# Ledger of designs, part 69: miniprotein binders against Mucin-6 (MUC6)

Target 1, 185 residues: Mucin-6 (MUC6), of Homo sapiens (Human) (q6w4x9r395to579)
Amino acid sequence: GHCSLEGGSFVTTFDARPYRFHGTCTYILLQSPQLPEDGALMAVYDKSGVSHSETSLVAVVYLSRQDKIVISQDEVVTNNGEAKWLPYKTRNITVFRQTSTHLQMATSFGLELVVQLRPIFQAYVTVGPQFRGQTRGLCGNFNGDTTDDFTTSMGIAEGTASLFVDSWRAGNCPAALERETDPCS

## First folded at step 12 (miniprotein)

Design w14 (from vb2 with L38W)
Fold by ESMFold2-Fast, scan of step 12:
Structure w14 (fold): chain B 185 residues (1-185), chain A 112 residues (1-112)
Amino acid sequence: as target 1 above (185 residues)
Amino acid sequence: DIREEVKKLLEESRKLIEEAKKAGDEEAVRLLEIAVRWLEEALKTGDPERISYALLFLSMALITAAEKKGDPKAVELLEKAQELLRKALEENNPELIKEAIKLIKEAAELLG
């Protein structure tokens, strides 16, 4: 299966359902029992200055018990907070440049990530057949049925993207500035 | 000719994949298979930049195999090759790619 994060906050799930959202948080992109050491792929979104979207992808994170690999739009790759020269490897993961504008993260467990750095930051996720029906997150459930691609973290199938996306927030996120005003009376 | 030297490296790398399989070195097999795939793709483009990135990856795969075999001379040659490849990328200098290929080939012969 293929999942894409393109043009700010446009997403196409593993079952080929396209949607768009607005959000400024870290979101679970992919969770699966097929990922070792409680691994998860996450996407970081922040406010955008570009006309096509109010929010845009700014980093992709692979987090497990062993590693926190961050690939950012600033073209910096870190693991556990330390910057790494490419190519970089752990036992099961390699990160390397394919071109001056594209990075790849390849793994031993059937997950591949391609990141376009320029002209716009975008990500492409590929998973092997062992992931079929065993994925959760923004990329959907990979079960061959698009009608339940908006399954929330609580297991509820939604008809719209907003509640689905909000359910996959990965923790503390700065909300857009909320107007805290003293009501005049 | 860079194309002919890269073709010879691909042949030697495929032999090293077979040796890594016999040794049960699953990490080296995985890395070398990735390296061969991307080096073949880079060779089709003829782009020195893409060839340099693929050779950097191959060097990392070979360092992994060399460290497991306990061959410090092969590691030294490959680290020198990586320095030449990074310099080739910075300076857009294909002659440095040829020099790096010679060092990688030397290391592959030590490992084979």
Scores: ipSAE 0.416, ipTM 0.767, lowest interface PAE 2.7, mean pLDDT 81

Design w15 (from vb2 with L38M Y53W)
Fold by ESMFold2-Fast, scan of step 12:
Order: C-alpha cells, then sequence, then structure tokens
Structure w15 (fold): chain B 185 residues (1-185), chain A 112 residues (1-112)
C-alpha cells in the first residue's frame, strides 16, 4: 500500500481516496499494531510561507517508545532531539539521502518513507501486505474499501474530511495567531 | 578513475551480501542491498555527491558487518573513509573520494 502527502495538504490514502484539508497541528498518519514499540508515523502541518490562508507539510515524525525521528523541510534529521548526520541508523530504522532532493527512511518492519525536500516538501508512505486492514490515521484503514477511509480515531466513518482530520490530531499544535484562529485550526 | 573503482566496490558488495546471508546477518544484508542500489544509481549519474552518499552508506553497512564479525581493523578503516567522504562533500573535493575508496576496498578485502 501507498499513501501520499503532496501539494501542501493533499492526501491520497492507502485505498487511493484523495482529499484536502486545512491544518496547523501534528496529525497521526499511520498507527498500527504492526509497528514495533507502539510506533506511529505523524505529519506536522503549518501555515504556508507564501500564503497564510493555506497550510503545508513541514515535518514527518516517526515516534515509538525508543525513538522520535523528525525529518523537517529544512533538511534536518533528529532523533530524540539530537541532530544526526546521514546516513543514520538504529537497529531497525535507517535514514539516508536517496537523491539530492529526497531522503528515505527504510525499516525492517515493512514501513518505508520517502521525503521530497525540494522543490516542494512532500512525503510518500509505503507499507507491506501485513498492514492490510491494520492501519489507522490520515492514510486510511487499508481495507480495500474507500467508503470508510474517513474513519475517525473513535471508529466513526465520516462523509467529509474535516471531522476525520481533526480526530487524528496528536496534540502538538502551534499556538501562533491563536487570537485570530483556534490553535489547531 | 572513480567510476571504475566504484564498479569494483559494487562487485565486492554483491559478494559480501552472499557472505552475510550465509552468516545469518540479516541487518548487514538489508544495509548492503540498499548500498548496492545507491551505488548503481550513482554510477548512472556520475555525480560526485551521489557517489559520496552511496559510499557513506556502503561504509555504514560494512561497519555493521565488521562489528558482528569482530574485525576492529575493518571498522577503523571504514570510520576513516566516512571522515574523508564527509570532508569531500563539504569541500567538493573528488580526490578525497578516491582516498576513501582505497580504505573501503581494504576493509572489504578484510571482510570477504
Amino acid sequence: as target 1 above (185 residues)
Amino acid sequence: DIREEVKKLLEESRKLIEEAKKAGDEEAVRLLEIAVRMLEEALKTGDPERISWALLFLSMALITAAEKKGDPKAVELLEKAQELLRKALEENNPELIKEAIKLIKEAAELLG
């Protein structure tokens, strides 16, 4: 299965359902019992530098009990808050420069992430067949049926993206301009 | 030339994958397979930066294999190669890439 985060805040789920949203928080992209050590893949969105009314991907985070790997649009890779030289490895995860404009995070557990750094920060998530029907988050449930891809964190299938996206907030929301908008709006 | 030396390292890396498989070193196999793919792409472009990133990855894969095998000399050579490759990237200096390749070749011979 393939999930993509492109063109600012355009997402295509593992079941190939496309949608767009407005968001300035950290969101759960992928949560699954197939990820070791309570692992989860997350996406950080913020207001676009060119247009304040648009939002765009600014970082991708892999979080588990042992690791917090952050890949940001400024080309910095950190683990648990410490900057790392590439290639960087842990026992099951390797982060490296695939091309001059792309970083890759390869794992031993069936998850692969490719991040495009330039000209536009974008992410591509690939998961193995063991993840089928076992995923939650913005990338959908990977069950072969697009009609329930907007399943919220509470298990409710929504017809529109707004409640779906909001339900997957991970709680790390920038408070910039909170007087004008909700902190996670 | 750098491309000729990289082709030789590519062949050695493929042999080391087979040896790692026989040793049951799954991590080394996975890392070496990525290194082989990166080296193949680097050869197509001939870009010194791409070659440097591929060789840094190969060095890391070989360090992983060397540590499991218990070969401190190979680890030392590969760590020096990584230092030279990072300096090559910073200074845009292909002569440092040639020196790094010599060290990586020596380490690969110790491992295979």
Scores: ipSAE 0.578, ipTM 0.837, lowest interface PAE 1.7, mean pLDDT 82

Design w16 (from vb2 with F57W)
Fold by ESMFold2-Fast, scan of step 12:
Structure w16 (fold): chain B 185 residues (1-185), chain A 112 residues (1-112)
Amino acid sequence: as target 1 above (185 residues)
Amino acid sequence: DIREEVKKLLEESRKLIEEAKKAGDEEAVRLLEIAVRLLEEALKTGDPERISYALLWLSMALITAAEKKGDPKAVELLEKAQELLRKALEENNPELIKEAIKLIKEAAELLG
């Protein structure tokens, strides 16, 4: 399965359901019992521009009991808070520069991540067949049925992306963006 | 030029893949195959930046093999090559890429 985070705020799930959302938080992109050591892939979104309705991807995080690998739009890669030069290798994960504008994180457990750094920060997630029906988060449940792709963290299938996305927040963040008013405008 | 040096290193890397296969070192085979693929792509473009990234991948694959073989001299050469390649990327200096290739070739010969 393939899941993509494109154009700053568009997501296409493993079952090929596209949606857009507005949010400024860290969100759980992928959780699965197939990920070792309680692993999870997360996406960090922040405000993009002056409009309160526009947000963009600014970092992707892989978190497990052993590792916290952060790949950010400023082209810095860290693990457990320490900056790493590429290529960077752990027991099960290798992060390397695939092209001048793309980084790749390859794993031994059937997860691959490709991050486009320029001109727009974007991410592409690939999972092996062992993940079928075993995923949850923003990338959906990978069960071949798009009608339940907006399944919240509580197991409820929603008709709208907003409630779905809010349920997968992985931090103490506002549920909605505040309207920004510029006093100099 | 630099492309000719990369071609020779690519041939040496392919030989190392066959040796890693004979040794049953599946991790080294996987890493070397990725490095070879990236080097082939970089060679076609002639882009110093792409060449540097591919060489960093190759040096990582060779360090992995050198550590398993217990060859500290090869590890030392490859770590020095990585420092030169990172500096080449920061400074846009292709002369440092040539220096790194020499060190990688020396390490590959120790491992081959």
Scores: ipSAE 0.000, ipTM 0.251, lowest interface PAE 13.0, mean pLDDT 76

Design w17 (from vb2 with R37K E41Y)
Fold by OpenDDE base, second read of step 13:
Structure w17 (fold): chain B 185 residues (1-185), chain A 112 residues (1-112)
Amino acid sequence: as target 1 above (185 residues)
Amino acid sequence: DIREEVKKLLEESRKLIEEAKKAGDEEAVRLLEIAVKLLEYALKTGDPERISYALLFLSMALITAAEKKGDPKAVELLEKAQELLRKALEENNPELIKEAIKLIKEAAELLG
């Protein structure tokens, strides 16, 4: 499964459902029992301009009981708040520069993350087949059905992205604005 | 030689990108383009570990194309390749990398 965060405000779920939102919060992208140590992948969005519609991805965070790995748009990688030199390796996670513009977070448990640093900060999340039907968050549920991708943290299927996205906030933030647009159009 | 095999695979991947473009599979195009860049850089370094990670991403990217094309055999091959690559990384075993490349190539041929 592939989940993409592109163009600052576009998301494509594991089931290939595209949508758009504008928010300035940290959101859960991926939760799954397949992630060890209560692991979760999160995305940090912030304002990139003066208008409410000018929001962009500014960091990706992997959080577990043991680690808080942050990859930010300024190419700083931290774990538990401490800056780390690349390549950085934990027990199950390796973060390294794969190209001049791409960082990769590789894991031993079927999660891969590629972060494009320039010209736009974008992220590409891939999960192995063992994750099918066992994912939650903004990346959807990876069950091959796009119609139920907007399932909230409470297990309620929403018809629009706004309530769906808001349900996956990891902090106390304002409500997200919704625009449903195909990022490939 | 892993490097030579990867070079061949890169050429096949580039062909698949063109096919994906023709098919209008924009997602596959984007993912494959990233994979190709990762592999190209990995080859420059010659680091087997970097190569393995790049191949892992490529395999995942190709699964997207395979699923859309409706080729379960290709998907199976690629999933097996992913397993081998993860094992290769864990065991630091270059032979597993070679095996994975074979599977990826086979899958690529099915998709081409």
Scores: ipSAE 0.605, ipTM 0.818, lowest interface PAE 0.8, mean pLDDT 93
Fold by ESMFold2-Fast, scan of step 12:
Structure w17 (fold): chain B 185 residues (1-185), chain A 112 residues (1-112)
Amino acid sequence: as target 1 above (185 residues)
Amino acid sequence: DIREEVKKLLEESRKLIEEAKKAGDEEAVRLLEIAVKLLEYALKTGDPERISYALLFLSMALITAAEKKGDPKAVELLEKAQELLRKALEENNPELIKEAIKLIKEAAELLG
């Protein structure tokens, strides 16, 4: 299965359901019992530079009991808060420059992440067949049925993206502003 | 000739993949397979930065194998090679790449 985060605000789930992402927080992309050490893949979104009503991906995070690997749009890779020279590896995870514009995080457990750094920061998640029906998060449940791809963190299938997206906010996320008043508009 | 030396390292890396498979060293197999792909791409493009980066990755893969085999001399050579390759990338200096290749070749021979 493939899940993509493209164009700053668009997501396509593992079951190929497209939707638009609007948020300025850290969100869970993928949780699964197939990920070791309580692993989870997360995406950090922030406001786009041109429009206050549009958001864009600014970082991807892999978090487990042992590691917090952050790949940022500024091309910095950290693990547990320390900047790492690429190529970088742990026992089960390797982060390296695949091309001049793309980084890859390869794992031993069936998860692959490719991030495009330029011209727009984008992410592509690939999971092996062992993840089928075993995923949850913004990338969907990977069960072959698109009608329940908006399954919230509480296990409820929603018909719209708004409640689905909000349910996958990671903890320690600041509250969003209800309204933004532009003094120049 | 850097290209010919890289081709020799590619061949040695393929042999080391088979040895790692026999040893059940799944981590070394995974890393060496990535190194082989990066080396093949670097040779196809002829880009010195791609060559230097592929050699950095190969050095990391070989350190992993050397540590598992308990070969501290190979680890020392490969760490020195990584230092030279990072400096080569910063300074755009092909002589440092040539020196790093010699160290990597010596380490690969110790490992296989």
Scores: ipSAE 0.605, ipTM 0.847, lowest interface PAE 1.5, mean pLDDT 83

Design w2 (from vb2 with E27F)
Fold by ESMFold2-Fast, scan of step 12:
Structure w2 (fold): chain B 185 residues (1-185), chain A 112 residues (1-112)
Amino acid sequence: as target 1 above (185 residues)
Amino acid sequence: DIREEVKKLLEESRKLIEEAKKAGDEFAVRLLEIAVRLLEEALKTGDPERISYALLFLSMALITAAEKKGDPKAVELLEKAQELLRKALEENNPELIKEAIKLIKEAAELLG
């Protein structure tokens, strides 16, 4: 399965359901019992420079009991608050420069992350077949059915993205704004 | 001569992918496949910085295999190679790349 965070405000779930939102918070992108050590992938959104109401992806975080790996749009990679030289490895995770504009995180547990640094910060999440029906978060539930991709943290399937996104906030942040059209377009 | 040594290391890496597959070491297989790709790209450019980076990644892939196999000597050789490669990148010193390749080859022989 593939999930993408593109164009600053767009998300496509593992079941290929597209949506967009504007928020200034850290959101749970992927939680699964298939991730070791209570692992979770998170996405950080903040205000963009083009429009006062526009927001964009600024960092991706992998958090577990052992590691807090942050990949940010300024090309800094940290683990547990310390900047790391690439390529960087732990026992189960390796972070490296895939191309001049892309970083990749490869893992031993069926999760891969590719981050585009330029011209726009974007993220692409790939999970193995063991994750099917075993995911929760902004990337959806990976069950082959798009009608319940907006399943909130409380297990309720919503018809709109706004309540879905807000349920996956990982901090005490303002409610996200769901827009059908780009206010800066 | 560095390019010829890197070509030999590429072929050794491909053999080690098959050994890792036999051992069921899926993560080492994945990292070695990435290392082979990075080495092939670096070899096309001939850029010492890209060669050093690819070799540094290969050393990390081999450490992953060595740790699972329980080979502390291979890990020690590869960690020394990593130090030399990081110095090569920081100081732009290609002689350190040659020394790192020797250590990586020795580790690869232990793992093959």
Scores: ipSAE 0.621, ipTM 0.847, lowest interface PAE 1.6, mean pLDDT 84
Fold by OpenDDE base, second read of step 13:
Formats: C-alpha cells, structure tokens, sequence
Structure w2 (fold): chain B 185 residues (1-185), chain A 112 residues (1-112)
C-alpha cells in the first residue's frame, strides 16, 4: 500500500482515494497492530501563510514506546530532542539521505517512508501486504475499498474529509477545513 | 577514479552480505543490501553527492557488522570515513571522498 502527502494539503490513501484538507495540527497517519511497541506515524501541519488555506506539511513523526523520530525540512530529531547526523540507526529503524532533497526511513517491520524536503515538503508512505486491512489514520484502512477510507478513530464512516481528519488529531487543535484552495509551496 | 573504486567496494560489500548471512545478522544483511542498491544508483549518474550519501550509508551498515563481530578498529575507520564524507559534502571536495573510500576498504578487509 502507498499513501502520499503532497502539495502541502493533499492526501492519497493506501486505497488510492484522494482528498484535501487544511489544518494546523498533528494527525495520525498510520496506526496498526503490525507496528511494534504501539508505533504510529504522524504528520505535523502548520501555517505557511496568512490565510486559513495556507497550510503545509512541516514534519513527519514516528512515535513508539521506544523511539521518537521527527523528520523536518531542516533536521532529524530523536528522543532526547537532539539533531542527529544521518544516517541514523536504531534497533529496527534507519533514517538516511538518498539525495540532496530526499530522505528515507527504512524499518524491519514493513514500513517505509520517503520524504521530499524541497521544493515542497512531501511524504510517501509504503506498507507491506501484512498491513492489509489493519491500518488506521489519514492513510486509510488499506482494504481495497475507497468508500470506507474516511473511517474515524471511533470506527464511524464520515462523508467529509474535515470530520474524518479531525478525528485523527493527536492534540487539541482547531478544526480542519475542507476547502479546495491552492496549497502552500 | 571514484567510480572504479566504488565498483570495487560493491563487490566487497556483496561478499560481506554473505558473511553476515552466515553470522545470522539479519539487520546487517538488510542494511548492506540497501547500501549496495544506493551505490548502484549513485554510479548511474556518477554524482559525487549521491556517491557520498551512499558511502555514508555503507559505512553505517559496515559499522553494524563490525560491532556484531567485535572489531573496534573497523568501527574507528568507518567513523572517520563518515567524518570525511560529511566534509566532502560541505566542501564539495572529491579528494575527501577518495580518502574515505580508502578507509572503508580497509575496514571491509578487516571484516572479510
């Protein structure tokens, strides 16, 4: 399954359902029992301009009971808040630079992440077949059905992206907006 | 010629993958396989920057193997290589890449 976060506010689920939203919060992209130690992949969105429609992805976070890895445009930060030189390696996660503009996070448990740093901060999530039907979050449920991708954290199917996205907030943030406006560059 | 030196490292890395398999170090195997792919991709363009990134990864992968084997000398060489590669990226200095390759080769020989 492939999930993409592009153009600052555009998401394509594992089931290939595209949608757009504007929010300034941290959201859960991927949760699954297949991720060890209660692991989760999260996306951080922030303001990139003065209008409500000017929001962009600014960081990707992998969080488990043992690891916290924050990938931003400028640095990779770990559990203790220290920026690390790449490549960075833990027990089962490796973060490294492929090109001047692309980073990759490789894992031993079937999760892969590619991050484009410039010109737009974008992320691409790949999960193995063992994750089929066992994923939750903004990337959807990876069951081959696009119609139920907007399933909330409470297991309720929503008809709008905004309500769906809001259900996956990791903190107390303003409500997401569902507007078809130009994303931040 | 950096490309020729990298090709030699690729062959050595493939041998080390087999050694890691014998040792049962699955994580080292995977990292070395990634390193090989990165080097192969870097060689397609010959871009010094991409080569440097690939070599940084290879060094890390080899450190993983060296730690498992218990070879502190190899680790030291590889850490120095990483330092040189970082400087090479900052200064756009291909000579530092060549020096790093020498260290990586020496470390690989210790691990083989």
Amino acid sequence: as target 1 above (185 residues)
Amino acid sequence: DIREEVKKLLEESRKLIEEAKKAGDEFAVRLLEIAVRLLEEALKTGDPERISYALLFLSMALITAAEKKGDPKAVELLEKAQELLRKALEENNPELIKEAIKLIKEAAELLG
Scores: ipSAE 0.555, ipTM 0.813, lowest interface PAE 0.7, mean pLDDT 92

Design w20 (from vb2 with R37F)
Fold by ESMFold2-Fast, scan of step 12:
Structure w20 (fold): chain B 185 residues (1-185), chain A 112 residues (1-112)
Amino acid sequence: as target 1 above (185 residues)
Amino acid sequence: DIREEVKKLLEESRKLIEEAKKAGDEEAVRLLEIAVFLLEEALKTGDPERISYALLFLSMALITAAEKKGDPKAVELLEKAQELLRKALEENNPELIKEAIKLIKEAAELLG
């Protein structure tokens, strides 16, 4: 399955359900029992520098009991707060430049992340078939049915994005706002 | 000819994958398979930047193998290759890529 975070505030789930939100927080993208050491993939959103009314993706974080890998829009990669030269590896995770504009995080456990640095910071998440029906977070539940893709952290399927997004906040942040339909979505 | 030298490194990398599989070294197989993929993509474009990124990755994979084998000479050659590749990227200088390839080939021969 594929999940994308594009255009600053657009998300397409593993079951291909698109949505938008306005938020300035860290959100859980992906949790799964298939991720080792209680691993989770998270996205950081903040105010856009181009428009004060917009928010955009500014960093992607992989957090486990052992590692906190942060890939930020300023093209810095850190693990546990220390900046790393690329390519960088741990036992099960490797972060490297695929092209001048793209970083990749490859893992031994069926998760792959590609981050576009320029012209717009965007992220693409790929998971193997072992993750089917075993994911939770902003990327959805990967069960082949888009109608329950807005399943909150409490296990409730919502009809709208705002309550779904707010349930996946990873901190004490303001509630996310639903945006007007974007003709570019 | 950078493309010809990269093709030779690709062949050596594939041989090292088979040796790593035989040894049951799953980490080495994973790293070398990524290196092979990046080298193949770089050859399709011929872009010096992409070649440099692929070779930096291959160097890291080979350093990992050299450290497990306890070969400090191979590590030294590969670290020097990484310095040259980073300088090539900074200066947009393909001659430094050729020098890095020479060092990577020497290290691969020590490991194989």
Scores: ipSAE 0.668, ipTM 0.877, lowest interface PAE 1.4, mean pLDDT 84
Fold by OpenDDE base, second read of step 13:
Structure w20 (fold): chain B 185 residues (1-185), chain A 112 residues (1-112)
Amino acid sequence: as target 1 above (185 residues)
Amino acid sequence: DIREEVKKLLEESRKLIEEAKKAGDEEAVRLLEIAVFLLEEALKTGDPERISYALLFLSMALITAAEKKGDPKAVELLEKAQELLRKALEENNPELIKEAIKLIKEAAELLG
């Protein structure tokens, strides 16, 4: 399964369903019992301009009971909050630079992450076949059916991306928007 | 010639993979396979920067193996190699890459 975060506000699920949203929060991209130690992959979005539609991906975070890895445009930060020289290796995770513009996180448990740093910060998530039907979050449920990809954290299928995305917020943040909305309207 | 030296390292790394397989060290196999892939990709273009990144990864992989084997000399060599490679990237200095390769080769010989 392949999930992509591109163009600042576009997501393509593991089931290849594309959608867009504008939000400024941390969202759960991927949860699964296949991830060890209650692991989760998250995406951090922030303002990239003055309008509500000017939002972009600014970081990817892998969090488990054992590890916290934050990949941003400028640095990789681990559990102690310190920037690390690459390659960085833990028990099951290795973060390394592939090219001048691309970082990769490789794992022993079937999760792969490629991050494009420039010109646009983008992320590409790959999971092994063992994850089929066992994923949750913005990347969908990886069951081959695009119609149920907008399943919320509570297990309810939503018809809109905004409600779906909001259900996967990792903190208290403003509501996500599907379209550019004039705040004065 | 950096390319020729990298090719030699590739062959040595492939041998180490086979040894790791025989030993049942799955972690070593996984890391070294990634290293080999990165080196092969780097050789396609011959880009010193990509070569340096690949060599950094190889060094890390070999450090992991050296630590398991209990060879502090190999670890020291490889850590020094990583330092040189980082400097090479900062200074855009291919001579530092060559020096790093020498250290990596020496370490690989200790582990083989």
Scores: ipSAE 0.647, ipTM 0.852, lowest interface PAE 0.7, mean pLDDT 93

Design w22 (from vb2 with E49W R50K)
Fold by ESMFold2-Fast, scan of step 12:
Structure w22 (fold): chain B 185 residues (1-185), chain A 112 residues (1-112)
Amino acid sequence: as target 1 above (185 residues)
Amino acid sequence: DIREEVKKLLEESRKLIEEAKKAGDEEAVRLLEIAVRLLEEALKTGDPWKISYALLFLSMALITAAEKKGDPKAVELLEKAQELLRKALEENNPELIKEAIKLIKEAAELLG
């Protein structure tokens, strides 16, 4: 399955449902029992320019019990707060430059992330067939049915993106938002 | 000729993938497959910086295989190669790439 985060704030789910939102926070893109050590892939969105209706992707985060890998639009990669020179690897994850404008995070557990750095920061998520029907988050449930792609963190299927997106909010927000509760707090 | 040496190293890397598969070293297989892909792309462009980066990735993959095999000499050679490749990228010095290739070849021979 393929999920994309493009053009600032457009998302296409694993079941190919496109949507757009106006949010400035960290959001859960993908949670699954197939991710080791309570792993989750997250996206950080912030204001794009002066308009409060314009938001854009500014970082992608892979968080587990062992690692907090952050890939930011500033082309800095950190793990647990420490900057890393590429190529960088842990036991199950490798981050490297795929091209002069793209980074890739490859894993041993069927998750692959490609991040476009220039001209616009964008992300592309690929998951193996073992994830089918076992995903949750902004990238949808990967069950082959687009009618329930807006399933909130509480298990409710929404007809519109706004409540769906808000339900997947996680972590502290990066820009001028009220203090948020940490994920799992 | 850097391009010819890289082609030989690419062939050796493909052999090492098969050896890693036989050894059940799934991590080395995954990393070597990425290294092969990056080397193939670098050879198409002829860009020495892309070649240098691909070799840096290959060195990392080979260190993973060497650690599994328990070969400290191969690890030492590959760590020196990584230093030379990083200097090549930082200082814009392609001659360091040639020296790194010699060390990577020596390490690959120890592992093969």
Scores: ipSAE 0.347, ipTM 0.736, lowest interface PAE 3.4, mean pLDDT 80

Design w23 (from vb2 with E49Y E90R)
Fold by ESMFold2-Fast, scan of step 12:
Formats: sequence, C-alpha cells, structure tokens
Structure w23 (fold): chain B 185 residues (1-185), chain A 112 residues (1-112)
Amino acid sequence: as target 1 above (185 residues)
Amino acid sequence: DIREEVKKLLEESRKLIEEAKKAGDEEAVRLLEIAVRLLEEALKTGDPYRISYALLFLSMALITAAEKKGDPKAVELLEKAQELLRKALRENNPELIKEAIKLIKEAAELLG
C-alpha cells in the first residue's frame, strides 16, 4: 500500500482516494498494531509563507515509546530532540539521503517513508501487506474499499474530508473546519 | 579507477549479505541491502558525492555486522573510512574516496 502527501495539502489514501484539506496542526497519518512500541506516523501542517490562507506540509514525525524522529522541510533530522548527521540508524529504523532531494526512512517492520525536500516538501508512505485492513489515520484503513476511507478517530465513516481530517488532529491547535470558514482566508 | 573499485565492493557486499543471513544478523542484512541499492544507483550517475555517500552508508552497515561478530579491528578501519568519506563530501576530494575504499575493502575481507 501507498499513501502520498503532495502539493502542499493533497492526500491520496492507501485505497487510492484523493482529497485536500487546509488545516494547521499535527495529524496522525498512520496508526496500526503492526507498528512496534505504539508507533505512529504523523504530519505537521502549517501556513504557507506565500499565502496565509494556504497550508503545507512542514514536517513528518515517527513517534514510538523509544523514538521521536522528526524530518523537517529545512532538511534537519532529529531523534528525541537531538540533531542527527545522516545516514542515521537505530536498531529498526534507518534515515538516509536517497538522492540529493529525497530522504528515506527505512524500517524493519514494513513501513517505508520517502520525503521529497525540494522543490516542494512532500511525503510518500509505503506499507507491506501485513498492514492490510489494520491502518487508521489520514492515509485511510487499507481495506480495499474507498467508500469508508474517511473513517474518523471515533470509527465513523464520513462523506466529507473536513470532519475526517479534524478527528485525526494530534495536539491542541485550530480545527481545519474553522480555518476553512475564516472570512479573511 | 574508482568505478571499478566500487563494482568490486558491490560484489563483496552481496556476498556479505549472504553471510549476515547465515549469522541471523537481520539488522546487517537490512542495512547491506540498502547499501547495495545506493551503490548501484551511484555507479549509474558516476557522481563523486553519490559514490561517497553510498560508501558512507556501506561503512555503517559493515560496522553493524562487525559489532555483532565482535571484530574491533574491522570497526576501527570502518570508523576511519567514515571520517575520510565525510571529509571527501566536504572537500569534493576523490583521493580521500580512494583511501576510504582501501579501508572498507580490508574490513570486508575480515568480515567475509
């Protein structure tokens, strides 16, 4: 399964459902019992420097009980708050430069992340077949059915992206719905 | 010729993957498989930066295997190689790459 975060604020789920949102928060991309030590992949979105009404991906985070790996748009990689020189490894995770413009996070547990640094910060998530039907978050449930891809953190399938996205916020920040209805945006 | 030496290290790395599999060293297998991919990509470009970076990754993979085998001499050689490769990346200096390759090759012989 493949999930993509492209063009600042476009997402395509593991079941190939595309959508867009305009939120400024940390969002859960992927939770699964297949991820060790309560692992989760998260995406940080913030206001674009070019337009205050637009939002863009600014960082990707892998969080578990052992690690907090942050890959940011300024090409800094940290683990547990400490900057790391690439290539960098833990027992099960390796972060390295795949090309001059792309970083890869490779794991022993069937999760792969590729981050494009330039010209636009983008992320591509690949999961192995063991994740089928066992994922939750912005990347969808990976069950082969796109009609329930907008399943919220409460387990409710929504017809629209806005409630779905808001349900996957990981932090105390403005709701995407409030940003979308801002008369100044 | 750096390209010919890198091709030899690529072949040696493939053999070391098989040895790591026999040893049950899952971490080394994973890292060596990545190193092989990066070396193959670097050879296609001929870019000294990509070659230096792929060799830096290979040295990290080999340190992992050497630590599991308990070979401090191999670790020492590979740490020296990493220092030379990081300097090569800063200075764009192919002589440092050649020196690092010799150290990596010596360590690989100890591990194979």
Scores: ipSAE 0.586, ipTM 0.845, lowest interface PAE 1.9, mean pLDDT 83

Design w24 (from vb2 with R30Q E33R)
Fold by ESMFold2-Fast, scan of step 12:
Structure w24 (fold): chain B 185 residues (1-185), chain A 112 residues (1-112)
Amino acid sequence: as target 1 above (185 residues)
Amino acid sequence: DIREEVKKLLEESRKLIEEAKKAGDEEAVQLLRIAVRLLEEALKTGDPERISYALLFLSMALITAAEKKGDPKAVELLEKAQELLRKALEENNPELIKEAIKLIKEAAELLG
């Protein structure tokens, strides 16, 4: 299965369901029992330009009990907060330059990530057949049925993308400013 | 000619894959297969940048093998090759790629 994060805020799930969202947070892209050490792939989105509706992918994170690998749009790769020269490897993960504009993260557990650095930061996730029906997150459930691809973190299948995407928020996001009226004024 | 030297490293890498398979070293097999793919793509394009990226990857795969064997001289040669390849990328200097290939070959000979 293939999942893509393209054009700033467009996503195509493993079951080929396309959608778009507006977001400025870290989102869980992929969780699965097939990922070792409680691993998860995450996507970081932030505002692009001055438009309130424009958001774009700015980093991809692989987090497990042992590793926090961050691949940023500024072409820096870190693990557990330390910058790494490429190619870089751990026990089960290798990050390297595939081309002048593309980085690849290869793993021993059936997950592959390709990141386009230029002209626009984009990500492409490939998983092996062992992941079928065993994925959760923005990339969907990989069960061959697009009608339930918007399954939230609580296990509820939504008809629209917004509640689905919000259910997969992770990390520290600024709270939306609520317009409050001073009751004593 | 860089292309001829890279072809020789490609053939050597394929032989090392077979040796790793016989040894049951699945990690080395996976890393060397990636190196072979990158070297093949680099040869197809003839792009010095692509060649440097492929050789950096091969150097890392060989460092992994050298560390398992406990061969510090092979590790030092490969780390120096990586430094030369990074300079080649910065300076667009193909002579540094040739020097790196020489060091990679010396390290592969120690590991073979």
Scores: ipSAE 0.527, ipTM 0.828, lowest interface PAE 2.2, mean pLDDT 83

